# Ledger of designs, part 80: miniprotein binders against b1l550

Target 1, 279 residues: b1l550
Amino acid sequence: MRLPEELLERARDIHSEAPSHRIKLDRVGSFGLKVPVEFKGFLLLAEADVWVSLPEGRRGVDLSRQVEAIYELSNPPKDPFSLCREAAISLLEKLNYADSSGVSIRFDAPLQDGESLKYYGVEISSIASDEIINKIRVEILGMTACPCTAELIRAYKSSEIAATHTQRSLGILEVSTKAEHPDPDKLASIIERAMSSPLRTYTKRPDEGGLVIRSLSNARLAEDVVREMIHLFLEEFGHLPEDTHILAAVRSMESVHMHDIYAERSFSLDEIRKEISSH
Short names: E, the ipSAE of ESMFold2; O, the ipSAE of OpenDDE; V2, 0.75 times the mean of E and O plus 0.25 times the DockQ between their complexes.

## First folded at step 9 (miniprotein)

Design kv72
Fold by ESMFold2-Fast, scan of step 9:
Parts: C-alpha cells; sequence; structure tokens
Structure kv72 (fold): chain B 279 residues (1-279), chain A 83 residues (1-83)
C-alpha cells in the first residue's frame, strides 16, 4: 500500500544523518537481485549485487536508487558485461557521496555439448573508482585421472593402458583487468583442455568408453592441471595489459578420499612472464 | 552540494589509446591534488571523464585537463555536461 507523499515533509532523512560512529564503510548495497540478461542468444535469469562506498559522516545509502539504476539498465535485457559496467558507472554518477561503486552478476552459462547443452558458472564484476576494473570468474567441471595409482597398477598388471581412479574436478579461472572482460567460453575451453577430459551432459556407452580411455591415457595431478591452465591462458590472453591479475585453481573431488585436493596459483601477467623468462 | 560533470572527448582512432592513458594518469594526479573523484573510461569509441567534488575544484580540474591537451597538439572535440 502506498502512503501519502505528504509524509515525506514530516519524516526525517535518516540516510543523510550523522551515524552513531564516524566510520567509513567500503561496500553498502543491494545483494541478491534477480535480473534478466541476454547471453549469446539466451535469455537467462542472473543474480546481481550492487554497492557503493559510504563516507564516515553519512548514516546510510539510498538503496532504492541502487535498485532503480540496475533495473533501468536491464530493461530490455542486455548482455551481462555491458550491464555490469554501465550499472557501476551509473551508481558512481548518481550517488554523489560515493567514492566507488561496484556490480557483480552471476549466472550459469550454456555451452554446446555435442547434441546437447551443458552449463558452467560465470561471475562477472565491474568496480568503478578512479578507473574501471573488470573481473570474471569461470568455473567448470572436468575429469581428472590419478597418474600415481595408474603407475602402480601398470607395474602390477604390465598393462599398456593404466587403470586408475577418476573423479570430477572443478577448474577455476579468475581474471581481473582494466581491459574488457575476457570471453567466458574461451576461459571454459582453457579449463576443459587442461583436464584429463571434459565432462558431458549425455553420452552413449561407446562414447562414454572413449572418454574414459582418453582420461586414463591423459592422467594429470591437480598441480598438472593448474600449470596447463596457466600455459593455455598465456597462449590465448597474453595480449592483455601487464597488470592483469589471474587466479588459476583446481579442486579435485578425489574418489578415493573423504576430502578434496586443491591447487592454485595467483599471478599478474608481468610477474609470470618474468618468472618464465628467468628459466 | 557536490558538482558532477561528464566530459566526452572524440579523438582520431590512431591516437585514442595513447591519449586515454595520458588522460588517466593526468586525472589521477589532479584528483589527488584537488580532492576529487574522477573516472576515465571509453564508451562508444569516445573517451569519457566523470568528475565530482567541490565546484571550484571541478572547474580547476576541467581547465587543467584542457590546458594539458592543448599542449599535446592532438586534434579532438569535447562536450562538457553538468549532471
Amino acid sequence: as target 1 above (279 residues)
Amino acid sequence: SMKRVRIEFTFDEENREEVFYFLRRLARELAEKYGLIVLVYIEDGRIRIFVKGDPEAVDKFIEEVLKELEKRGVKYTVRVEEL
């Protein structure tokens, strides 16, 4: 129910008041907003967080203005990269007290998988302050096969194709850059190519057998997968600005353990090139 | 209480990248000097600068940016909009 607008004349402007304690807050905003986005021909339901910085002398943020900004820009639905960047800029421009603004958008991205589709996780953000920093995180499941157990079984059976345990592994690539967001399909492709094999939405038994044999013939430690992801990333995206920051990680859901194996490396393009060239 | 301004520059494409990095560096220096919030970004092939803060400081920022661009001798068009 809508109350009379005349009440606004009598009500205190709570947000503009001095706070109980003069402490700056880094992020204040509306989190978990549902927004439609257009991604590569698909209309998808995404989840968005929007925020701004709040100075020490101001009690609160006008949350209605934040929601208005992103919903105005999301109608009609547009690509999530443009929405993310444009909303962050709009928030910084509209809220005069803010020193910085940010927007994050999360969704499951469709990827062609033979005759079907599979999905991978995407989270993108744009943070506006003295510059715009764009961040993208891609997560996709693949298969890994243990080379250690493969070697033991090979020695035991004298087999040319080693038997070993296989498991689902989650590959992660996160990129923070002042350039445009990298194409998430290319990031997902890098992760899958670094694995022992990709996972499929659907396979018939002959195709499933082939996938398993491929995995067994390409056994990789989590550490191997991370190094290969970095190598493939540099081949595809080595042209990005030198201060681009990357996180490459794998979480292997070990079929022979009650716990996971995890490996990661964070680096800037400048840092990794110097490291590689020193060898 | 704050003044908010958007400045839009159109440069020849061959010079855009060099000028963009020049403007970002200059904007950072002037933002620190005058206590301003300044964002430099590219939109639709044009360089945009958003600046906000004290009205006099904003005006000084705009004057200084235009002065430094004149020194470089590159061709541009500029639009200034108060928000």
Scores: ipSAE 0.304, ipTM 0.751, lowest interface PAE 3.8, mean pLDDT 86

Design kv8
Fold by ESMFold2-Fast, scan of step 9:
Structure kv8 (fold): chain B 279 residues (1-279), chain A 83 residues (1-83)
Amino acid sequence: as target 1 above (279 residues)
Amino acid sequence: SMKRVRIEFTFDEENREEVLFFLKRLARELAEKYGLIVLVYVEDGRIRIFVKGDPEAVDKFIEEVLKELEKRGVKYTVRVEEL
């Protein structure tokens, strides 16, 4: 049922009224929107969240205006980095009461994998307040092999390549910076190179054997993977501003346990350089 | 009634980083002083400042920003757009 438009002009403007309790809210918005994005030649369906701050004296946000803003900027589809940044700025500019705004966009990013594609998870955000902060999180699966069990089996059976258990491990790199978003393909590459071996979408039997041997010959603890990810990140992205914040983490789905192993490190570029130079 | 203004600056490349740092600090100080919401960002190699709030406060903000840049002897081109 469509009500007459004349009623809208006579109804109370609920959103502009004073709230029952004068409490500021940090994020109020539309979450879980579906938006098309263009990413490296692919047209993808992404999921977006848009929000603004709400002052203590205002009851509600104009949610329809938020949705209109991002949809206008997403037609035609554009790269998700520009969309994130432009939408965050647009929201702050258009909504008079907001002192901050933000946009997050999530999608599965394709990676060329021989004759096929594989995918990794990407979430990008832009937050606008007195400056713009850009955040990117990349998650990709790889393989790890246990060095402890490898050493024990080597001692037991004396082998050039020790047998050990292998498992899928999820690598995570999250970067928050005042500079442009880092290239997610490079972040995914860093994670994969830190692992015992990457995972493949499609392998033929000889290639699968090679992948397994690579993994077994390059056994790594979750702690080893995190340290290697940080090392590789600094080689590739050490040029970012000193106040750039990074989270590096690995969640190993241990094949011999009912539980996972997790290792992480959060740091700023300034902090980690001082730490490394003191050793 | 709220006033919304976008200010775009083009600076000599020689001192752009120092000017950006200065403008961010000045903008925060003036935003607090006048009760304004101010965003400083870079777009296509130019420094942009978005400011919104009370019209009188916005006008004072713009005047003080330009005055402080002139005091520093900074050479620039500026465009002011009301949204």
Scores: ipSAE 0.418, ipTM 0.807, lowest interface PAE 2.7, mean pLDDT 86

Design kv9
Fold by ESMFold2-Fast, scan of step 9:
Structure kv9 (fold): chain B 279 residues (1-279), chain A 83 residues (1-83)
Amino acid sequence: as target 1 above (279 residues)
Amino acid sequence: SMKRVRIEFTFDEENREEVLLFLKRLARELAEKYGLIVLVYVEDGRIRIFVKGDPEAVDKFIEEVLKELEKRGVKYTVRVEEL
């Protein structure tokens, strides 16, 4: 059912009214919108959040205009980076009262893995104010093998390949920069190369054996993985602006414990270069 | 009443990065001075500036930006669009 548009002439414009309290709000918008995106040849269903700042003198935001902005830009589907950036700019330009705007888009990214596909998590954001800040977070599972237990078992019983416990570990790289979004496939690759081995969606027994041997031959602590991720990130993305901020983290789902192990480091490129050069 | 303007600059490729950093600093200074919302960004190899606020302040912003670019002696083309 659709009510007559003539009712709009009689109804109060609630959003334009003065609020009960003159307090500025940092983010007000539409969250959990479903939008199609084109990512590396795939049409994917993504989830988007859109928001703007709201000044102390205005009761509400025009939510319908926010939704219209992102949907107009998503038809036909385009890459999520362009959509994120263009929608953030559009919101700031179209909503007179806003002094900042933002868009966040989340999806599972397909990654070719032999004859099959595996998936990793991607969340990107663009925030527009006096400049554009682009943020990307990539999460992908890999495998780690414990070097401490490997060393103990080697001492107990000599073997060509040291036995140790293995577990799934979640690697996380988050980048906030004034430059364009880093390629998420490259971030995922950095995480996987830092692990004892990558994980696969499907393996046959010979391939599964090879994966396990690879992991056992490259045993790493969560702390080792984080440091290696940072090292590999600097090799690939050291050209980004010096005020680029990075979070590198690993959550290891330890097979010998009832709890997880977590290691992280956040830093700016300027900060980490000074730290490395001082040692 | 608010005025909204998009300014688009085309610079030679060799000058773009230097001019971009200059415009970002200048825009931030003028935004603080005049109480304006100013966004500087790059689109299709061109530098864009979006500015909104009081009409007189917006006009002064545009005037000062163009004056400072003229002082630098860099060749550019400019398009100004009121939104």
Scores: ipSAE 0.372, ipTM 0.785, lowest interface PAE 3.2, mean pLDDT 87

Design qj0 (at its last look DockQ between E and O 0.97; V2 from the best seeds 0.75)
Fold by OpenDDE base, look of step 10:
Structure qj0 (fold): chain B 279 residues (1-279), chain A 82 residues (1-82)
Amino acid sequence: as target 1 above (279 residues)
Amino acid sequence: DPVREAFKYFMEAYKLIMEAWRLLRKGDVEEAAEEYEEALEKLEEALEIAKEAGNERLIRMIKRMIEYVKEMIEELEKKLKG
């Protein structure tokens, strides 16, 4: 049942009314939208959040216009980077009372793994205000082998390749920049290379053995992984603006403990360069 | 709608800026500089339209982007001369 248009003209615009309490809101929007995106030749259904700020003098946001903005730009499907940037700007255009806008798009990105596919988690965002900030978060699972246990076992059995416990570890790189979004595949690669070994979707027995041996030969603490991630990031993305902000983190799902080990470093490119140069 | 028109120019400029970054990543400094110069022209057009529309928020956004682009152009010019 569609309400007669005449009734709409008589109805108060609730959203434009003054609120009972004149308080600005930072983010008001629709979360958990599904939007199609094209990524590396794949058509994916992604989850999207869209929001704007709300001034103190306005009761509510025109949520329908927000949804319209993102879907207009999503047909035909496009890359999520352009979609984020364009949608963020479009939101400010469509909702002229907003001082800021934001778009976040989340999906599992396919990653080639031999003849099979693995994946990593990606969240691509753009925030528009006085400046436009592009943000990307990549999460990928890898494997870490504990060097401490390895050393203990080496001391005990005098083996060249010491057995140690291994665990899955989640590596995280989050980058916020005024430049274009960094390549998520490269970020995922950095995380994998920083760990003891990557995970595989499918392994034959000889390959599995080799993977384990590699992990044992590259035993790393969670702290080591984070430091390696930062090092590799600087090598690959050192050209980004100096005010680019990075979060590098690892959550190790320890196999010998009931709890996880977590390590992180937040930094700007300028800050970390100064730190490294001082040593 | 002057606001819409200003946003159009702003969007075009921003796309050029992103292209400039892509080019820089490839080492194409000269081409990147050209994209920034074109972006600057678009932003200046957007600014004039936004001023006519009296949209203070958009004016601020555009001005800030202009400052950024000018800084980038200056940096690239130094690289090309050096």
Scores: ipSAE 0.694, ipTM 0.905, lowest interface PAE 0.7, mean pLDDT 92
Fold by ESMFold2, look of step 10:
Structure qj0 (fold): chain B 279 residues (1-279), chain A 82 residues (1-82)
Amino acid sequence: as target 1 above (279 residues)
Amino acid sequence: DPVREAFKYFMEAYKLIMEAWRLLRKGDVEEAAEEYEEALEKLEEALEIAKEAGNERLIRMIKRMIEYVKEMIEELEKKLKG
């Protein structure tokens, strides 16, 4: 049902009124919006959040204009990075009382896995204020093998048995920068290469055995996975601005433990370069 | 609407800046510098419109981006010399 347009003349504009309590709000938005995106030839269903700051003197956000900022740009579907960045700027235009805006877009990215596809998690955001900051978080599962247990078993039978516990591990890279969003496939590749072995969608028994043998041959501590992720990241993305901030992390779902193991490091490019060059 | 017009020029400039990063990723330093120069022209147009409109927030945003772009042009110019 469409309401009569004449009601617009009689109704108060609640949003533009002053609130009873003059307190600014940092994020007022619409969360969980469904948007189509095109990523590397795939049409994906993504989930988006949009928000703006709200000054102390304004009672509410114009929700229609807020949603317009992303939906106008999402048809026809386009790459999620341009959508994210452009929507953040459009929010500031459409809601000119805000001093900051933000957009986040989450989707599962497809990745070739032999003749099949596998998926990894991507969340991107763009925050616009006096400056624009672009952020991307990539999460991908891999296999890790414990080197401590492998060494104990080797010592027991002097290299006659190659064994240790293997487990799923979640690798995380998060990058915050003034530059373009880094390519999520490159971030996912860095994480997988730092792991003991990749996780496959489908394997036959000979291939399954090969994955296990590869993980046993490349056993790594969670700490060393994080270090390797950082090393590989610097090789690929060392050209980004000096104030680019990175978080590298691993959560291992240890098969022998009652709880997960976690390792992480946060740094800026400037910070890590000083650290490395001091040796 | 001058505020809307200034945002339009700012958006165009920002797209050029993102293209410059794509070019730098490919090692195309000369082409990236040209994109930054074009972005700077758009930003200076946006700034004049924003000043006419008296929008202080937009003025700060544009000025910060101009500063950033000028730094990038200087960096790339040095790289091209040697």
Scores: ipSAE 0.650, ipTM 0.893, lowest interface PAE 1.4, mean pLDDT 87
Fold by ESMFold2-Fast, scan of step 9:
Structure qj0 (fold): chain B 279 residues (1-279), chain A 82 residues (1-82)
Amino acid sequence: as target 1 above (279 residues)
Amino acid sequence: DPVREAFKYFMEAYKLIMEAWRLLRKGDVEEAAEEYEEALEKLEEALEIAKEAGNERLIRMIKRMIEYVKEMIEELEKKLKG
């Protein structure tokens, strides 16, 4: 069944041939690779994408070289940050026709939640070209409570703690920098602290009541959460290079609407500092 | 061959940079500065090899990394001085 290996001597090298159309491609690679990583004492199964740029005069990429690059560096399993950075560099070494390379690694990160664990989404990337850019995206669910409805009900009922609708909101922080990837646990903490309250894996009834009361006492618009995330980010990570780019976003899955509310802001550290200091 | 050698020095430098980052997270400023200085030496070696090989992209990548390391060393020197 398996063809004789001697046929490789006579087969054309398709990938090195000229293409039908002389068009450069930005990303060509192996996507959806399973790779083990060591993250904060946990051995996790992550999903990786590896790619390189393809010049206009070359028909295809040596995909086996890409798989070699990441698997050589992932055995034994190491932290996903070092793996991502080193693999991106290794790809440029192994595929000399490429102008750029990239690696993305995705996994669900465990986070201590009382006596149990909860999980949040992490995607780490490194892109190597004329420089090395390290990118991280953290997504975690939290709770928000509507301050507008809270104020209306408070006025109606003359209550200090007003009833309002609550919903799950997805907080997003994405950072792109020439420095090290920020600690994803710190990014997750920033997101949760910006919310009305964090979510839990499980709660007893008294704790659940406390969570609801906390969210009602700390009602926030999606716009409020994004601004608070940016404020907290600058307190923790304001030391990063000025050309560091950040995206802060919230998607609120509104319980009283058939649609979601979304708020975001993209900025560089240099840009936001000038904006905040304007008077 | 020379391109592979330049990448070897670049990777060694980048590992030293990653170690400097780890030390800075621990508050070990002086040790971090030493790692950056060693990384700079490796990058300068990588740069000369890359120039001899005539690999323009690698030259640019190494030069930008040298720039970054020099910025970090300067920042740490300011932090150590009163």
Scores: ipSAE 0.721, ipTM 0.910, lowest interface PAE 1.3, mean pLDDT 86
ESMFold2 (binder alone), look of step 10: mean pLDDT 86; pTM 0.834

Design qj1
Fold by ESMFold2-Fast, scan of step 9:
Structure qj1 (fold): chain B 279 residues (1-279), chain A 82 residues (1-82)
Amino acid sequence: as target 1 above (279 residues)
Amino acid sequence: DPVREAFKYFMEAYKLIMEAWRLLRKGDVEEAAEEYEEALEKLEEALEIAKEAGNERLIRMIKRYIEYVKEMIEELEKKLKG
């Protein structure tokens, strides 16, 4: 039911009032919005968060303006990267009291896997202030095999292919840049190539055996995977601005432990180039 | 609303900047330079409107992108001459 519009003439504008305490808030917004997006030929349902900074002298944010910003740009559905960037800028236009705005969009990205599909996680953000920073995080599962146990079993059996434990490992690449968002398929590819082998949606017995043998022949520590991911990232994305920040990480769900192994490295392109050139 | 007009030009410029990055990724240096040049024109228009409106935050943002785009144009011109 819609209340009479003339009531607005008598109602207080709560959002524009002075707050109980003059404290600035960094992020105030609408979280968990459902938004359709077009991604590489697929129509996907994504989840979006939109926010703005709130100055110390203003009690609240007009949340309807935030929803307008993203929904106006999502009809018809468009690619999530353009939507993210354009919505962040639109938020600053629509909410003139804000010093900064942000948009995050999350979805599961389809990736061709033989004649089927597999999915990996994507979260993108655009944060607008005096400049716009574009962030992307990609998470995809792969397989790792332990080289330590492999070497021990090789010594025991003197075989060409050492037996060892294998496990699912989650690879993570996060990039923050003033350039366009990196292509998530390329980030996912970097992660998979750094692993002992990729995972499949389904395999027949001979293909399953082949993946296991591939993994065993390419045994890698979580630390090895992170270093390889960084190496491959620099080969593919070395053209990004020097102040681009990257997080590379692996979480290995160790099959012989009750706990996981985790390895990570955060760096800027400028920082990592100086580090590797000093060696 | 001059602030809305300034944001419209800024949005158009920013889209061109993102397209220029996409073109650079594909090795289309000359096309990327054209996109940056068009972006600069839109940013300069946005700056005049923002100054008239007295929006200091928007003025700072636009000035940052003008500096960035000019630097990119200079870099790409050197590359194209090479």
Scores: ipSAE 0.546, ipTM 0.851, lowest interface PAE 2.2, mean pLDDT 86

Design qj10
Fold by ESMFold2-Fast, scan of step 9:
Order: structure tokens, then C-alpha cells, then sequence
Structure qj10 (fold): chain B 279 residues (1-279), chain A 82 residues (1-82)
């Protein structure tokens, strides 16, 4: 039921009123919006959060203007990166009392996997204030094999291929930059190449055996995976601004333990180049 | 209208800046420099309109982006000469 518009003439403008306490809020917005996006030839259903800062003298934000900002830009569906960046700017235009705005878009990205598809997680954001920062986080599962147990088994009995435990490991690359969002497929590729082996959606038994043997022949510590991810990242994305910030991490779901192993490194491009050059 | 117009030019400039980064990723340095120069022109127009509209936040955003674009143009000019 729609109420008559004439009632708006008599209603209080709650959002423009003074708040109970004069406190700034960092993020106020519409969270969990469903938005169609076009990603590399696929029409995907994404989830979006849109928000603005709220000054200490204003009770609330105009949520309808936030929804308008992203919906106007999402019809027809476009790539999630342009949508994210442009919606953040549009929020500041539509809500001029705000000091900053942000947009976050999450979706599962398809990746070619032989004759089938597999999926990895993508979250992108754009935060607009006096500058615009673009952020992307990619998470993809891979396989790791323990080199420590491999060495013990080798000592117990010699084998051409080391016997050891394998487990699923989650690789994470997060990038914050003034430049365009990095290509998530390239970030996913870096993570998979750093692992002992990628995971597959569909395998026949001979292919499954090959995957396991590859993993066992390429045993890596969580620490090894993070270092390799950083090395590969620098080879692919060294063109980004020097103040670009990166998080590289892996969480190994250890098959022989009730707990996980976690390794990470955060750095700026400027910081890591100086560190590597000193050695 | 003036505020909306200023944001229109800012958005056009920002799209050109993002395209310049795409071109740099491909190694197209001369084309990237051209995109940055066009973006700078649009940012300067946006700045004049934003000043008339009196939007201090937008003025700060545009000025910061102008500074960044000028730095990028200088870096690319050094690459093209060297």
C-alpha cells in the first residue's frame, strides 16, 4: 500500500533533525542489496553495500538516494568494477552532506576449469573522500602438501615421490590502490600457482591421481605459499602505484590437526621493493 | 545543475584516468599520457564549476586528483624521453 504523497507535507523531516548526541558516524547505508553485474561475458547476481559518512549535526541519511545511486548505474548491468567506482562518486553527488562514501560488491567469479567452471570469491570496494581508493579481495581454495612429513617418510623409506598429508588451503590476495581494480582472474591465478596444486570442480580418476601426485611433488609450507604469492604478484602487478597496499595470506586446513595454520604479510609496493633490494 | 555538471566532468575525468591505467598495464605509455592530459582538462573545468557551486569537499577531491594526474604525466614524460 502506498500512502498519499500529501502526507509528506505534514510529516517531520527526521533525517535533517539534530541527533540525540552530536557524534559523527563513519558508515551509514543500505547493506545487502542484490545487483546484477556483467563479468567477463557472464550475468551474475552480486550483493552490494552502499554507505556514506554522517556528520554529527544530522540525525540520518536519505537511504532512497543511496539506492538510486547504485540502481541508476546498474541498468543495464555493467562490469562490477565500473559500477563500484561510479556508484561511490554518485553517492557523494546525491548526498552532499557526506564527507565520504563507499561501495562494496561481492560475487562468486566463474573460472574456466577444463570443460567445466569453478568459482572463487571476489569482493571489491571503492571509497571516495578527498581521494578514491579501489580495493579488491580474492579468495580461492587450492591444495597444499606438507614437506615436513614428506621428509620424515623419505627418511623412513626412500620414495621417488614423497608421501605426506595434503589438505585444502585458502589463498587470499587483497589489494588497495588509487589505480583501477586488479583483474581478479590474474589474482586467482597467482594464488593457484603458489599452491602445491589447484583444486578442480570435476575430475576423472586418472586426472585426480595426477593432481595428487603434482601436489606431493610440490610440497609447500604455508610460509612458502605466501612468499611465492608475493613474488608472483610483483611480477604481474609491479606497475601499480608505489603506495599500493597488499595483503597476501594463506589458511591451511591441516588434515592431521584439529586447528589451522595461518600465514600472512601486509605491505606497500614501496616497502617490499626496499626490503627485497636490501638482500 | 552546477553541482551535477561538476560531478559529470569529474566522472568523465575519472573514467579517463582508469582507462590510462588499463593502457599502462598493456604498455601503451603514449596513449596513457594522452588520456591523462584529457582527464586534466576535464578536471580543471570541473574545478571551476565546483568553485562556483561552493562545494568545498568536491573542490578538495578535484584538487587532489589534479595533483595525482600531474604527477603521473610527469612520470610518463620521463619514461617517453628515456
Amino acid sequence: as target 1 above (279 residues)
Amino acid sequence: DPLREAYKYFMEAYRLIMEAWRLLRKGDVEEAAEEYEEALEKLEEALEIAKEAGNERLIRMIKRMIEWVKEMIEELEKKLKG
Scores: ipSAE 0.669, ipTM 0.893, lowest interface PAE 1.6, mean pLDDT 86

Design qj11
Fold by ESMFold2-Fast, scan of step 9:
Structure qj11 (fold): chain B 279 residues (1-279), chain A 82 residues (1-82)
Amino acid sequence: as target 1 above (279 residues)
Amino acid sequence: DPLREAFKYFMEAYKLIMEAWRLLRKGDVEEAAEEYEEALEKLEEALEIAKEAGNERLIRMIKRMIEYVKEMIEELEKKLKG
């Protein structure tokens, strides 16, 4: 049902009215939108949030213009990075009273794994104000093996069998930069290489045995994994602007404990270079 | 209308800046510098239109982006000569 267009001439413009209280709001928007995106040859259904700042003198945001901004740019589907960046800029054009805008897009990214696919989590955002900041968070599961228990069992067994407990660990890399979003496949690769071994969707028994042996021969603490992720990140992405901010973290779902182990480090490129050079 | 035109130039400039970073990742320093030079031209056009429109927020955004692009061009010129 459509109401007559002439009613628009008689209706109050609620959004442009003065609010009950003159208070600025940081983020007002449409959250949980479904948008199609094209990622590495796959058509995926992503979830998007779009928002703008609201000045103290304005009662509301035109939410329909926010939805228009992202949907106009998502037809035909395009890569989520361009969509994120372009939608953030488009929001400022369409909603000229806003001081800032933002867009976040979340999806599970397929990763080719032999003849099968596995999936990892991606969340990207672009926030536009007097500058534009692009952010990406990648989460992927891998395997870790405990070096402490391995050493204890080696001592107990006179080195007869190298054995220890293994567990799934979630690796996290988050990057905020003025440059383009880093390639999430490269971030996922960094995380997997820092682990004792990657996880697979499908394995035959000989391949499964090989993964277990690989993890046992490459036992690593959560702390070891975080340091290795940082080292590998600097090798791949050390060319990013010096004010780029990174979070590297691991959550290990310990098989011998009722609780998880967590390790993290946040830093800017400028900060970490000074730390490494100071020895 | 002028505001829409200013944002169009800004968007074109920003796409060029993103492409310049992609080229830098591949080691294509000279090509990246060319993209930044083209982006600078687009930003200067956007700035003039934004000034005529009197949009102070957009003027600040464009000026900050011009400053960033000029710094990048200077750094890349040092690399190309050094």
Scores: ipSAE 0.614, ipTM 0.880, lowest interface PAE 1.9, mean pLDDT 86

Design qj12
Fold by ESMFold2-Fast, scan of step 9:
Structure qj12 (fold): chain B 279 residues (1-279), chain A 82 residues (1-82)
Amino acid sequence: as target 1 above (279 residues)
Amino acid sequence: DPIREAWRYFMEAYKLIMEAWRLLRKGDVEEAAEEYEEALEKLEEALEIAKEAGNERLIRMIKRMIEYVKEMIEELEKKLKG
């Protein structure tokens, strides 16, 4: 049932009214919107949050304008990065009372894995104020193997390849920058290359054996993985602005412990370059 | 609508800035510099319109972006020796 549009002439404009308390809100918006995106040849269903700041003198946000901002830009479907950036700018255009806007888009990214696909987690955002900041977070599972136990078993058995415990480890790279969003496939690749081995969607016994041997031959502490991720990141993305902020982290779900091992480092490009050059 | 026109120029400039970063990632420094130069022209048009309209917030955004683009152009000119 559609109400008569003439009713709008008699209705109060609630959103434009003064609020009960003159308090600024940082983020007010529409969360959990379903949007189609085109990602590297795939049509995917993504989930989006859109928001704006709300000044102390305004009671509410015009939600119709928020939804319009992202939906107009999502038809036809486009890449999620352009959608994210353009929607954040469009929110400020459509909602002139806002000091800032933001858009976050989440999806599972397909990654070619031999003749199959595997998926990794991507969350991107764009936050527009007097400047525009683009953020991306990539999470992908890999395998780590304990070098300490490997060395003990090698010494005990006097063998070239030592047995050790392996576990699934979650690698995380988060980048916040004034430049374009980094390519999530390259971030995922950095994480996987820093691990003892990548995980596969399916394996045959010869492939499973190869994965195990690779892990055992490339045993790494969580601390080793984080340092390698940072090293590989700087090789691939050293061109980004100096004020780019990065979080590199690994959570290792230790198979021989009742607890996880976690290692992380947050840094700006300026900070890490000074640190490396002082050594 | 002057304000809508200013936002259109800003959006076009921002798309060019993103394309310039994509070109820099590929090592296409000369092409990236050209994209930044075009973005600067669009930002200057946007600034003129925004000033006439008195949109203080948009003026601040455009000025910040102009500073950034000018710094990038200067840095790339040094790399190109031009």
Scores: ipSAE 0.641, ipTM 0.884, lowest interface PAE 1.8, mean pLDDT 86

